# Ledger of designs, part 1: VHH binders against Riboflavin biosynthesis protein PYRD, chloroplastic (PYRD)

Scores and structures below are computed, not measured.

Target 1, 366 residues: Riboflavin biosynthesis protein PYRD, chloroplastic (PYRD), of Zea mays (Maize) (b6trh4)
Amino acid sequence: PRLAAGALSGRCQAQAAGDLDDAHYMRRCVELARKAAGHTSPNPMVGCVIVRDGRVVGEGFHPKAGQPHAEVFALRDAGNLAENATAYVSLEPCNHYGRTPPCTEALINAKVKEVVVGMTDPNPIVASKGIEKLQGAGISVRVGVEEALCRKLNEAYIHRMLTGKAFATLRATLSMNGIITNQIGKGADQSGGYYSQLMKEYDGVIISSDLAKMSALPLSREAGTNQPLCIIIAQGESSRLHIPSLSQEHASRAIVLADSPVTVEPAGVEVAVFRQIDLESILQLLAQRGLCSVLVDFREAGESFASLLNDFQEDKLVQKVVVEVLPFWLASDGLSNLAFGGSQSFPLKNLELRDVNGSVLLEGYV
Structure headers, positions and changes below count from the first letter of each chain, unless a header shows other numbers; antibody chains aren't numbered by Kabat.
F is the ipSAE of ESMFold2-Fast. E and O are both the ipSAE of ESMFold2, at different seeds. Each is the mean of both directions, binder to target and target to binder. V2 is 0.75 times the mean of E and O plus 0.25 times the DockQ between their complexes.
[cut] stands for letters that were removed.
The coordinates of atoms that the task and the answers printed are left out; those that the model quotes come from them. Centres of patches stay.

## First folded at step 1 (VHH)

Design c1 (framework vhh_5c3l_4; at its last look DockQ between E and O 0.13; V2 from the best seeds 0.00; counts 0 for: pae E 16.7 > 2, placed apart)
Fold by ESMFold2-Fast, scan of step 1:
Structure c1 (fold): chain B 366 residues (1-366), chain A 121 residues (1-121)
Amino acid sequence: as target 1 above (366 residues)
Amino acid sequence: QVQLQESGGGLVQPGGSLRLSCAASGFTFSSYAMSWVRQAPGKGLEVVSDISSGGGSTTYADSVKGRFTISRDNAKNTLYLQMNSLKPEDTAVYYCAKDLGYSSTPYFDYRGPGTQVTVSS
């Protein structure tokens, strides 16, 4: 008559897949890869570490599209010490020509003994082909070390590869009493601030035309930043749109997506006119232009901008939300809240929170 | 807009030959490596051959090595695949693709329906 209830975890053999040394070197690969944050799209962020006799003898990362891959830099750094060494790489080595030769060829030519892979290539055409090539050359391959960490590193790259759309994160700021605010927290857009860091990491930022008219265009204050493309949504605008914070020299920093013909000042800003603007079409257009990730920045956003987000959960158009809660109780003449996203309530997954200079930053997956 | 258009497929007897072409536009063709990818009925996608941006280096799947030859004409923005000694196992839809090194092009971003190659007696 006695019943014991309990949850069963995954298979017991899954726990044996981890090696403390493997995890350590794979985490180092991810740290190296992050040095290229904001510079690699449409390519993934990749890091590589060459280990011989328990010592790191070579390190490398992929700095940007068109430049050599992480494995090439790591092998170059290791020199002849790569022979009979173990190579750790956060993403499966390529077996196909891009702008550089296949990394499988480089590893084989260096006479590496073993390759430890964080994750297989998300592209089904090439998945496991690099692994098969290495094994065919007599190189031992192990796969799946710190796989979750490696996938998180490249979540936007993976999303673009599988869907043909940019990975979208919704950013908003609320007061303690749930009122949408057009402010961001103190120091957030200064060097070291969370917003400055997001601008370094994201390929593009989608903003309202009202924000573009009233405020400086979003940019990162972090050193070495490849600034995001500013995508300005101009729904219901008059025939002229003036962006006072943008110079003609920097006109290429912005693109205007409009539902009717509009003349933009400064001259040189690209304008794309649509019969109707919808978020899915925007995300497809951005992916076609080589953007893997975009931040939808919900500031000075009217009803038409909000309507782009009405069913983002059901339509699978937004993957992540970042909500900043300011330590203020604001007065308001009515309800101003983020009452969009789906016709049904839905949970957020993998919720994380952080103190950002007195504000609370909440991050969760849709 | 990146465009890739395949042509040259058809029905051929075992042991026969076909030459496939892929016309490219909307990007700087000479700056990207190119690939031929195929999908046989009821099977997954298989990368058949790769060629470097300048044409100086090539790779081939073991299943086609010694029988197929990849080439390119950067002045004409055209990729080619010369297929000799064709086998029934080569029956597939053939697609051309760009920049598969890090898989920076989405896997479903092929142009048109590809070109059908049927090897049958």
Scores: ipSAE 0.115, ipTM 0.571, lowest interface PAE 5.7, mean pLDDT 85
Fold by ESMFold2, look of step 4:
Structure c1 (fold): chain B 366 residues (1-366), chain A 121 residues (1-121)
Amino acid sequence: as target 1 above (366 residues)
Amino acid sequence: QVQLQESGGGLVQPGGSLRLSCAASGFTFSSYAMSWVRQAPGKGLEVVSDISSGGGSTTYADSVKGRFTISRDNAKNTLYLQMNSLKPEDTAVYYCAKDLGYSSTPYFDYRGPGTQVTVSS
């Protein structure tokens, strides 16, 4: 039959407002999760918001590997108000036993009415297990709210889980006329500069041995930052490598990957010797060591370092490119080889640009 | 495409033995630590044993220590689990998985479809 206008209108408005509220609360989960950027690897960044009667009664995020998950913090914050509440979480709740009970059990024991999930866990061991456990306990589960945002939040984690390799971003600086330069823009490496912010966001940075010998190792100047692991690529005949900016106290901040035995100064820097150094093997090794993301900083790149990138597009070894364009024109011998070359042409996706202190920063996906 | 294929399961009487195999392809097998993981009916996943990428270091769950032996053949891209003195409590689906060795959460990139082991009289 024909329903009363007030009843249908009210229900439709409430559902539409509820859908917008779902997106709002999930975006808050992502905001909370980002507070742990640079601190959670190999774990994903996760946020959780507990909502009851239209009010946030608890919030939490996963602060670092080895600490409680976002749901535990949010449930503690909500206390008894979690009963019959809706829990929003950016990633499928864990259903495995570790040092603490699984997050699914925590949500069940708190008697939440409903769980809204941004994305399923990409880890094949645990995928969908959390959702199934919650449903089996009579909890309503909705999946896919702000899914694109939640996936972008953890793109490096997802990449590592699906491929066994670290997510890689290639960074280079060009002049306006397309010549690769070894300098970065003025102020970029200072607090608030884009380079300092990149060093906060990535678990590791891959650099040439020439850069390591000539300048300070990359670091972030953002407050409270875990510094990236510096991965120094040493190829050739040198049996000795001196890293003048690195003290013995901080030797653990660097690792040298070499194709032959190398004595490193200062003492205590780890050296790994390979039969063949190639980007795929590097990315696999770094993922094995718990790095989800690495930046390949293309500076002071001799022929050996540059060769790591020969076929990066065909091999899907680099996912993202960040190019800084400086506002000057460099002298050149001619028109050939003014741009970074390769064996194939391909478009970049999802291009973004911004002004960074008089330079232009361009980024896009391979 | 990463592929893991378990085999060697079956029905065994208590005290018996089985040897599980896992054929690996689609990744550089010798670069990864590997694990055997099992799931008994109605229970969660349990890590049974781990082996380092080179095979020099192994770890076992207390419930299987002294009875099970993990090994690998990197030339054949194959992971093994020798199971001796089997008990009814060992009844489960057994999976092989790439093991990254991180934190208290199970960070296994991939696992196969599993092989059923049933220990009963």
Scores: ipSAE 0.000, ipTM 0.174, lowest interface PAE 16.7, mean pLDDT 81
Fold by ESMFold2 at other seeds, look of step 2:
Structure c1 (fold): chain B 366 residues (1-366), chain A 121 residues (1-121)
Amino acid sequence: as target 1 above (366 residues)
Amino acid sequence: QVQLQESGGGLVQPGGSLRLSCAASGFTFSSYAMSWVRQAPGKGLEVVSDISSGGGSTTYADSVKGRFTISRDNAKNTLYLQMNSLKPEDTAVYYCAKDLGYSSTPYFDYRGPGTQVTVSS
């Protein structure tokens, strides 16, 4: 049977058509914001669209930390047409001085009639303060349009603001019969492929030393992106680690986290030594270094790297799981080689799937 | 790595005064706005006062206007909060914070450990 979740909403909310228009413009804000993917950390991705008389008269997005906010660019683009317009913004306008005056003041000075907000600021200290300022100036404010989409856009920012820790995603590739493989799907690491997109979107990627010795380091092939910091976990290594794919001029693109002193080739790669390497300590160090998002790329990994993930769901260590399932069946000596472990069973939340060039990509939340 | 250290808290009677200080390091202090934030027992966080990077603009929560004064000394990398006419409801841990707003993430990494202010009869 055909079940419509909105049947009662349509009868109680006469603005259903206006809701579709609001959703359209807010989705455009998200599209604009994504143009800065990989460039705004530690700031969120934010888009703003200014609409007057049913037409977009200005657009903007926040291009990177230290530059003006989305609202400023959108207001500049709209010019005098911003007066009496509706401003759509994916995140609550700031109401606090930073390097520049607050965006609430810019919207008030432009005399916008109405502001539509995708989500409130996740920071509990300042949440709703921007909205209250706008309302106090006589501006109509609506909140929560496409909120789930706006929250997903900035899930790493939200996590960092609420917990002080980097948002962590576990990525793995499996055969159809559940065996971890170091091969990723065909084309996944090329421009437009999901793996290339992930490398654009995450501040750092964690890999095993085994992968680093055997393969090119992960990177994005998307144009104009900053590359993620490559974090190489060296457990039980000898005194020397050679990374063949890393040139000396690019040594700053990698760091090695080791459980004992190690000399890395090429020269110039930073090494940090821990008494004990565990996932919590790694994520804390990376957050202290300013990373808001980290991908744990589980490929070509031995028992030591796998043991890092035994309890990954606890203490907010990993928030998201991305699993690629390849369309082939690997030979196996038995059930002992089918999957990596965990101390508890739990369902993934908000599971989504995509077909990616003949493989299946599964995404869900811990 | 931002380092902030609050000091100057203590026990004071209603109507009394305290001056809080915050020593800052690990960033160019004069380039950033600063805030005082407090958390009373069992309450959420409240922004008490903000000051612009040059000190020319200040804001105050309604609950403290006329009684508290924020200031900064950019030569000494120090933020201050002069608290006069203290009331029991001002009892809280007071935190110094750097660069609030979405251009400053995460807020938790850009505050100090706090200093306790207790106003009791």
Scores: ipSAE 0.014, ipTM 0.504, lowest interface PAE 7.4, mean pLDDT 83
ESMFold2, look of step 2: ipSAE 0.000; ipTM 0.385
ESMFold2 (binder alone), look of step 2: mean pLDDT 81; pTM 0.826
ESMFold2 (binder alone), look of step 4: mean pLDDT 82; pTM 0.835
ESMFold2 at other seeds, look of step 4: ipSAE 0.000; ipTM 0.316

Design c10 (framework vhh_5c3l_4)
Fold by ESMFold2-Fast, scan of step 1:
Structure c10 (fold): chain B 366 residues (1-366), chain A 123 residues (1-123)
Amino acid sequence: as target 1 above (366 residues)
Amino acid sequence: QVQLQESGGGLVQPGGSLRLSCAASGFIFSSYAMSWVRQAPGKGLEVVSDISSSGDSTTYADSVKGRFTISRDNAKNTLYLQMNSLKPEDTAVYYCAKGHSYYEFTPGSFDYRGPGTQVTVSS
């Protein structure tokens, strides 16, 4: 066909190879950044690669909030080879003084010739200030290489920065005949399973008080995981709530959001009491606590929990859905469908499906 | 910082055409929905047209539908409004406006606008 059959002139072939190199190095930045998944909030995930004469001479990523940025690690790795080199970075270098010196100054002091940026800072107050600082110092800057991939890497960070709310993904499990089940598919919550991976990636997980009373609190089995905060929604609870899987030593792993005063066992679990519990207030509270992303886990969820999701599309409170379909035809003992979400039908975008150990996992954007 | 700068306004005869441009900087232009809004003398702000971040969805006020066309060039960070069959009632200051939400197209929702460009339709 035309794409495979299309031969380029020598000049166009050299140009195409250069464009492929840019994409290659930017994809490497994203790969490096993902090593810090679950550790960086409220900061973004960032990777940096320093290239000289067609070879990688330095690489780095931002490992967690409070640690140096990706550019600093990449520059340390490159040493004197950073001079007259090209730096690839998945997110615009910072130009503000905080706990660490600005990355723009580090790049300028290393005498980098060019900086290639995946995406500009999503904060409109600071956007392009880092680029302008670099250009003012005589450094060439190009923007937008693999931009879609760089934005997807930080979709939760971007959402929080622009809305002041945590990025929310709804997770549910269905039978083949559309019956909601409280099960997770075989192996899903074990090492390498999709649920275990989600627990590594998401900053928090929102669950019903009924799930918390009956099951072990959600956690990742992946090595090196920073476990998600477990947000337990206690609507209509009695004066006492017992979470049998949680020890007093690990009470900080959970917070209880209640619509009436409640005493939580074990002692030491934080309780916040609200006149009325709504999803928007929850997502704002979590963002204020430094969480960029939360998974709403629809298990052991009754009418009250479901009501939090009634208008999630119209209110723009849920950005993504992850639905697992089990290879079973089941009889229903409870909620038989996911009819909440909005008063009107709406399409899902960028729908993906994959086999997860015999189940079908569907992922789509609201 | 967010910067929006309109151009292309002026005096035009009824039935004439004008093309407005808006140069955008200080944000990722391709990620935001954009709008054109106007304010006629002694009246409130009216949203005349909206365009999604990709350019594949547009809306128009009933007063301009069929006469105005909104478009964008994401490579040039520029928003356009092609105005045809202009009427005296189209006389207003026209503002370029940035949408509030990154992931969503919400017609009529914006958090920043430029200084404006005057359009006068007069015989």
Scores: ipSAE 0.000, ipTM 0.102, lowest interface PAE 18.5, mean pLDDT 83

Design c2 (framework vhh_5c3l_4)
Fold by ESMFold2-Fast, scan of step 1:
Structure c2 (fold): chain B 366 residues (1-366), chain A 122 residues (1-122)
Amino acid sequence: as target 1 above (366 residues)
Amino acid sequence: QVQLQESGGGLVQPGGSLRLSCAASGFTFSDYAMSWVRQAPGKGLEVVSDISGSGGSTTYADSVKGRFTISRDNAKNTLYLQMNSLKPEDTAVYYCAKGRSTYYPLSEFDYRGPGTQVTVSS
């Protein structure tokens, strides 16, 4: 189902908090923020919790770009109980005036006593400006509670703000004997599967034109999903590209990035032609279109597609890798491996593994 | 239809001054914060300055703070950037931008103008 505006109230579910520390309430902000995963770009995911006398009296999160910020919804939920309360917010409140007053002014007008901030704005031009505004109004401000968790929540937003490029995650599937496979694990693209969840979370998915011609375009089966934009890389294509799984009515779900003029069927699919396709230019273009995060889905990918990923470590173009290992030893009809990424070996950071319905999912940072 | 049109760019010697203007139409100008953004040759977009809808709040990049002044005339639907003490490093195409995100300042826009070239050289 679609997400309804204003369906973010947690007040009736609030429980007596007792003597809980700042970290507990900040973790609750992050939990609330995650409810908007996939819906907020180009804005960050933000949650806010208002606490009075050790009790949560208001909760809110930023549900979608163009809608009010988390602080506004939390203040609405708290009503008069916000006066003399403490507001926890995962990201520094904005100090921006536009169609509505900034969140700093909303907090000041509600007469909150204290604001606890998870992380400052990643843009150095505005960092601490919201904090300074609140302090100037006599509000106590503390910063850095659960900062690492708050930064991880918004890693793609932060990356885009600092670099002007989309945060890129490389996804691939291997057999136990290291053969790249175009399969994904059993149930991975069904509701509750890891691939379905990635499609809900990522703003876009980059795929080869070969995958687009042979298979249904990637989508999430999760309820309430804002489907990712499918970015189709067309290198060396003939003058026509047919995407059989895409109807003309849904042509806006895909964009084709080509190295030569190409006519796409169905009609209405946007085509951008590059003299030479390179990953950096693609990531800049996607950031300009409002995407914070993209998954590079390495399936049905030929040598040309693999060439886009050469030197991704040295060029800092891929931030994260997600490798699924299937519980199969495959007889090869052609050996291929993930022998791109850098001229020298490099370690992966913060490596995590989990069992995903009999397959192993490996996640690590470049 | 939202339209933004910059003017006032040109060639200027180091230490000189220029005033950029941006004529806006197709939306209620006073309701939106506006930005000046620049792109130097071979570089990415840099947000130079932002101004609130009322003009009561402004921010500046550290590279231009104390030298540039952003202002607006809501009666004329016009945004301005007064650039003083110009340096060769200020050479760029300057864009007038309306942000598409609620958070600011951001590198994204729902609209930006075609830009005006500023060249600082002897």
Scores: ipSAE 0.000, ipTM 0.167, lowest interface PAE 16.8, mean pLDDT 82

Design c3 (framework vhh_5c3l_4)
Fold by ESMFold2-Fast, scan of step 1:
Formats: sequence, structure tokens, C-alpha cells
Structure c3 (fold): chain B 366 residues (1-366), chain A 122 residues (1-122)
Amino acid sequence: as target 1 above (366 residues)
Amino acid sequence: QVQLQESGGGLVQPGGSLRLSCAASGFTFSSYWMSWVRQAPGKGLEVVSDISSSGGSTTYADSVKGRFTISRDNAKNTLYLQMNSLKPEDTAVYYCATDYSGSYRYPEFDSRGPGTQVTVSS
């Protein structure tokens, strides 16, 4: 404020402050939306902030599929202060009638003056319909504030919408000398650990039948988690598969995808049988079941499981990789490196590195 | 009340052609984007093609690009899909849709017709 009234032109400083305010409120929408991470699929994560005279008068986010949208909660919070206010929303307001009126009608009825949209609907068929409805009602609309951040928030939702397949991230652990290890780094699966956090964020986790037989099924230790569906790949299994860490009461926590009929213990676990298991068919099935995102957890994985990942880059089946490097130099036998993914080498995009309790976590886009 | 009625489906041999039609009523057809969406047995909904309100812009799924052509006649409130070089993988129920939005609800709740069955087999 002091700088805006200072030696530089007040008009130019006021304009710059307005641009900064848009970005600030849109980032707040994304922050609000993130509170629902892991709970919204097949719906997107959405946040909304209502601003009047430079102050936040209402906030909301979409907490869970089947519950009201972010705009509805933000409007309820703002009450009468929504009239003649500006509504910031991370995703274009819906223009479709369902169990409740569309969010466009809610905004029109509240008599907001302006709507600022982070990104348009990823479905090209409906893109701009909500914006056009708002404009037709005399509401000013601006689009594209913090668009990259808003798209990253919903990358899995966008991918599923455009391809009919779940967004897939490959997770693996390596030693310093590039040897695949079946362990997870120290504390990774405890509260605050990176693996625990991934289990909170992802809708499902794909694991080998060998991992399911010898270890506890993946789960998050984070508070408020909607636990991921455990997708167990049963290739070349006998007619019976026992998952010792799963109770009959919790049978719905897992699904078995098999290449032949199999009886699963405990009873109640869903089984889907394929003539031949391939990653594309798995990702399509999971998208049909309402999953936007899945983590392919490369642990206790033999050659058959590895073969699912052949040509994943060329076939565009895996979008992201997360590789943990342990601070060890190991001796190993069998499948000792991740030499699959495509017939040609390819670069990873937007590579990020961080220290995770003495291990290095590498994250990049295919 | 939005009403959409598909027709033109049937049994066809691989390499054959079919033309689907969708009759629309109950809304201002010329003001809305329209799409063809399909669902194969045991699979989810796939957006096959869409067309802008004026017909000036079209998109196609990679699986059908070069083989299918979407068009519309706003004077007759009718949407078309010309399907050439049909493959067994094109076997599905085909729906025409408007206000198709996955952003806040499941595809099954969006405005679409009852569908027309296309079966590609010898």
C-alpha cells in the first residue's frame, strides 16, 4: 500500500495490484480445492472465493462427489455480501441441471457482478457454455487467471475426461546404482511420509499379486484419508488367491484383475477376468469405475507385471513417474532396472527433486 | 424438456459404412454444441466427435479420426455422424448429447438420447 502511493505512478501501481489480487484469490481457490484431495473423483477438485471491495466475504470448495459444488458453499458463506461481488472459481461453473440448479444459475440468482475463471471446462463440447450463460445474464467474465496451476490441480480429471482412461503414475524405488528394490524408504509409508501422502491423493493403486500376498495392502496414514482402491493384478495365478492382510468386512477395498477365473479369499472381493491383461484395458476399466488417478506401484513385480509397462510412453498410458532413490549401493539379481517404456529414449519434463528423509525423490512427466 | 432421438444403427460388416442421425427438440438446437458419444459393452463412455453451434468447428477422437464425419442441419434440428471403414472395435451404443459435462457430474446424468446400437461383425 505505501509503495503504491509512493514515487511510482499511482495508476500503474494500482493496476499491478489488481493483477496481483486476481492471482492471489485464484491461488486461494486452489488451496481450498486441495482440502478435498482424494475425495472428489470422478468429479474435479474446485474452490471458490467471493470478494467484495478487496476483501474475502465467502469461501467454498467441492468436498465430495454427490455434495454441493464450490460455488454453492462460497455463496452460502457470503450470504447477502455476494450481491455485486466478484466470484473467483478455479474451474468454469457448470451450466447443467442435475439434483440441484447449475452453478451458473446460483451465481446469477446471487447477483454477482463478475466471475473470474481459472480454466474452462476440459470437455470441448461444453467449454464456454457456462461462461456464455453468465455473460448473457449481464455478468462480466474473465478467464485464464493462474490457468497452469488450475490445470495441474485437476490433471487426472482432465486426462480421464479427454481419453476415457485413468491418469497413471509409475512409482518405483532404486538403489544408487540403479537396482530395483522392493522396499520403500525409511518413514515413507508413515504419517507425513511421501508414500502415505500419495495414498491420500490417488484414487487407486495398482499392485502385483505377489505384493498383495506378502505385505499389507497400501494405505495412507494421513488424517481424513479416503483410502485408495487396491487393484491387484493376478497374472498366471492358480484358481485361488489369498490376500491375508484383507478382512471380509473390508473386501471392497480391493479388486482383482485376472487373466483367468480365480476364487479370492476373503469372499466379497470383486474379480474382473481378461483374456489377456494389458495396461490400456485396466486404465479404461478403472476410469469407467470412477477413478481419475492410479499409482502403479512397482514392488514385488516380476517380468509379467513389468510387461504391462512396455511401450507406456509410445502408447501414452503413463503420464508421470515418481522414483525414490535410496542411499544404498546394492547387489541384485533378476529384473534389476527400469529399461521399459518405449523403443526410443525420451526426456522427462518438469523434473522435480526433493529429500525425503535421506532418500531422493524424483518426479517427472512423460 | 430436452429430447434427443438417435437412429441409423444396425449390423454391418467390417469395412462397411453407416450414417447415424439424431433428432433434437425442446431446446434451441442452433445455440448448442452437439456430440456423439459411444459406450462399448463393459466399457465407459467415449466422446467420439463434437461440433460447434454453427458447424464451423469439429473435433474427433483419435480412434475415429479420418473415418468418421460429424455434421449438423440447424434448420432441421438434426445431428449426423457418417461412419466409414468400420472396425469391430466400433461396436457400441451411440448416443447424441448436448450439455455433456463431466466437470461436475457423471456422463450418465448429462442430456443425451436413448442411443442406437452399432454392431460391426461378419
Scores: ipSAE 0.000, ipTM 0.147, lowest interface PAE 13.2, mean pLDDT 83

Design c4 (framework vhh_5c3l_4)
Fold by ESMFold2-Fast, scan of step 1:
Structure c4 (fold): chain B 366 residues (1-366), chain A 124 residues (1-124)
Amino acid sequence: as target 1 above (366 residues)
Amino acid sequence: QVQLQESGGGLVQPGGSLRLSCAASGFTFSTYAMSWVRQAPGKGLEVVSDISYSGGSTTYADSVKGRFTISRDNAKNTLYLQMNSLKPEDTAVYYCATEGYSYGLRESYYFDYRGPGTQVTVSS
């Protein structure tokens, strides 16, 4: 998704060839970080590039939670060439003890001359502490190179950090005449399709129980995918819910959030029963489980499911919308539309559109 | 409360094998990625291996790749580490770990829930 750039005068301006070199290496950090898309939550996606005498001598990215950070891999790759070099990193190096020693200590021990940071840590507890640690050790630090790109890379991580809720994107399909369609476009869920790509990128997907009963559970066909958790919303269900596309072996791929006791087939699917299901509580629960991002997939969705989204703009529960428009004009005896989200109309920001196999995909921020 | 309890450590000869287990409770094990981490005498923590919530994706440190295998049984809330071709440098306390919140919502995500550890000693 495209982030707001702000006014032209508010943008970072390159003044010399050195500024352009910084942008080039920072963009490389982002490219490296994207290799881990779908694998890093609850951690951010991070890339690091070590540059000496105008040459890349080391590269690394954070592949998943629990593994070493991007700086550690880049420093290992550079070896002795890291000494007196410049390290580019898309996110402020960590300055805390966890599974591994802090990345600040790794950079100091490697005797790096300079660190160029894309964005500061969004966590208020640790913000700027890594930068201060590096500066205290005599290392030059510059911040804000390609900051907008670095923030877009980690928009879900940032949102979870600041709000304690998962970043939510609403996905829906419409006909050309505005009728909600419960199918996705041809090829969308096949390898290379936009839906398959979304399933690779998102940590979880929220679907109705009706969709779960009649269709295969959402998954990515992309190679190397860490499949999203399927969150099935069971509102007004009978005492039994059958998910025919889910095997007992893969029961861990789904959880059911129900408003009444329900027995799920296959056995082994986690069920959580709530007196009342609301979107804010769902997003908090998912964040507590380590999910940074979730797609709300608006298919086979009745009035109860739609009610979860009634005030999503005012309550800041949905951050992004992805609408697919199919090249069909559908006949309907009634109207079925996306007339929810707030009590008043609101504009979408950073609107982008693209052709996806004959359909139009619209993306915008709330 | 998240609780993790490791078992299966012990004394083994170089070239031998051990299988570690970790029993998890206090959280929905099947929805969390899990890790094995170790600490050798006088050294820092090293992440040995990670596994996704479903078991479909695994990673390994270069020091153990090809020798160790991580697996999980979500029905039993148990994480495993099969260690083959053990070397003296594999001597360490091995911890079962998961990432999450140490301080609650809107706080640091850079924490580990760890068990008390199990000692692995590789010597003749």
Scores: ipSAE 0.000, ipTM 0.148, lowest interface PAE 15.4, mean pLDDT 82

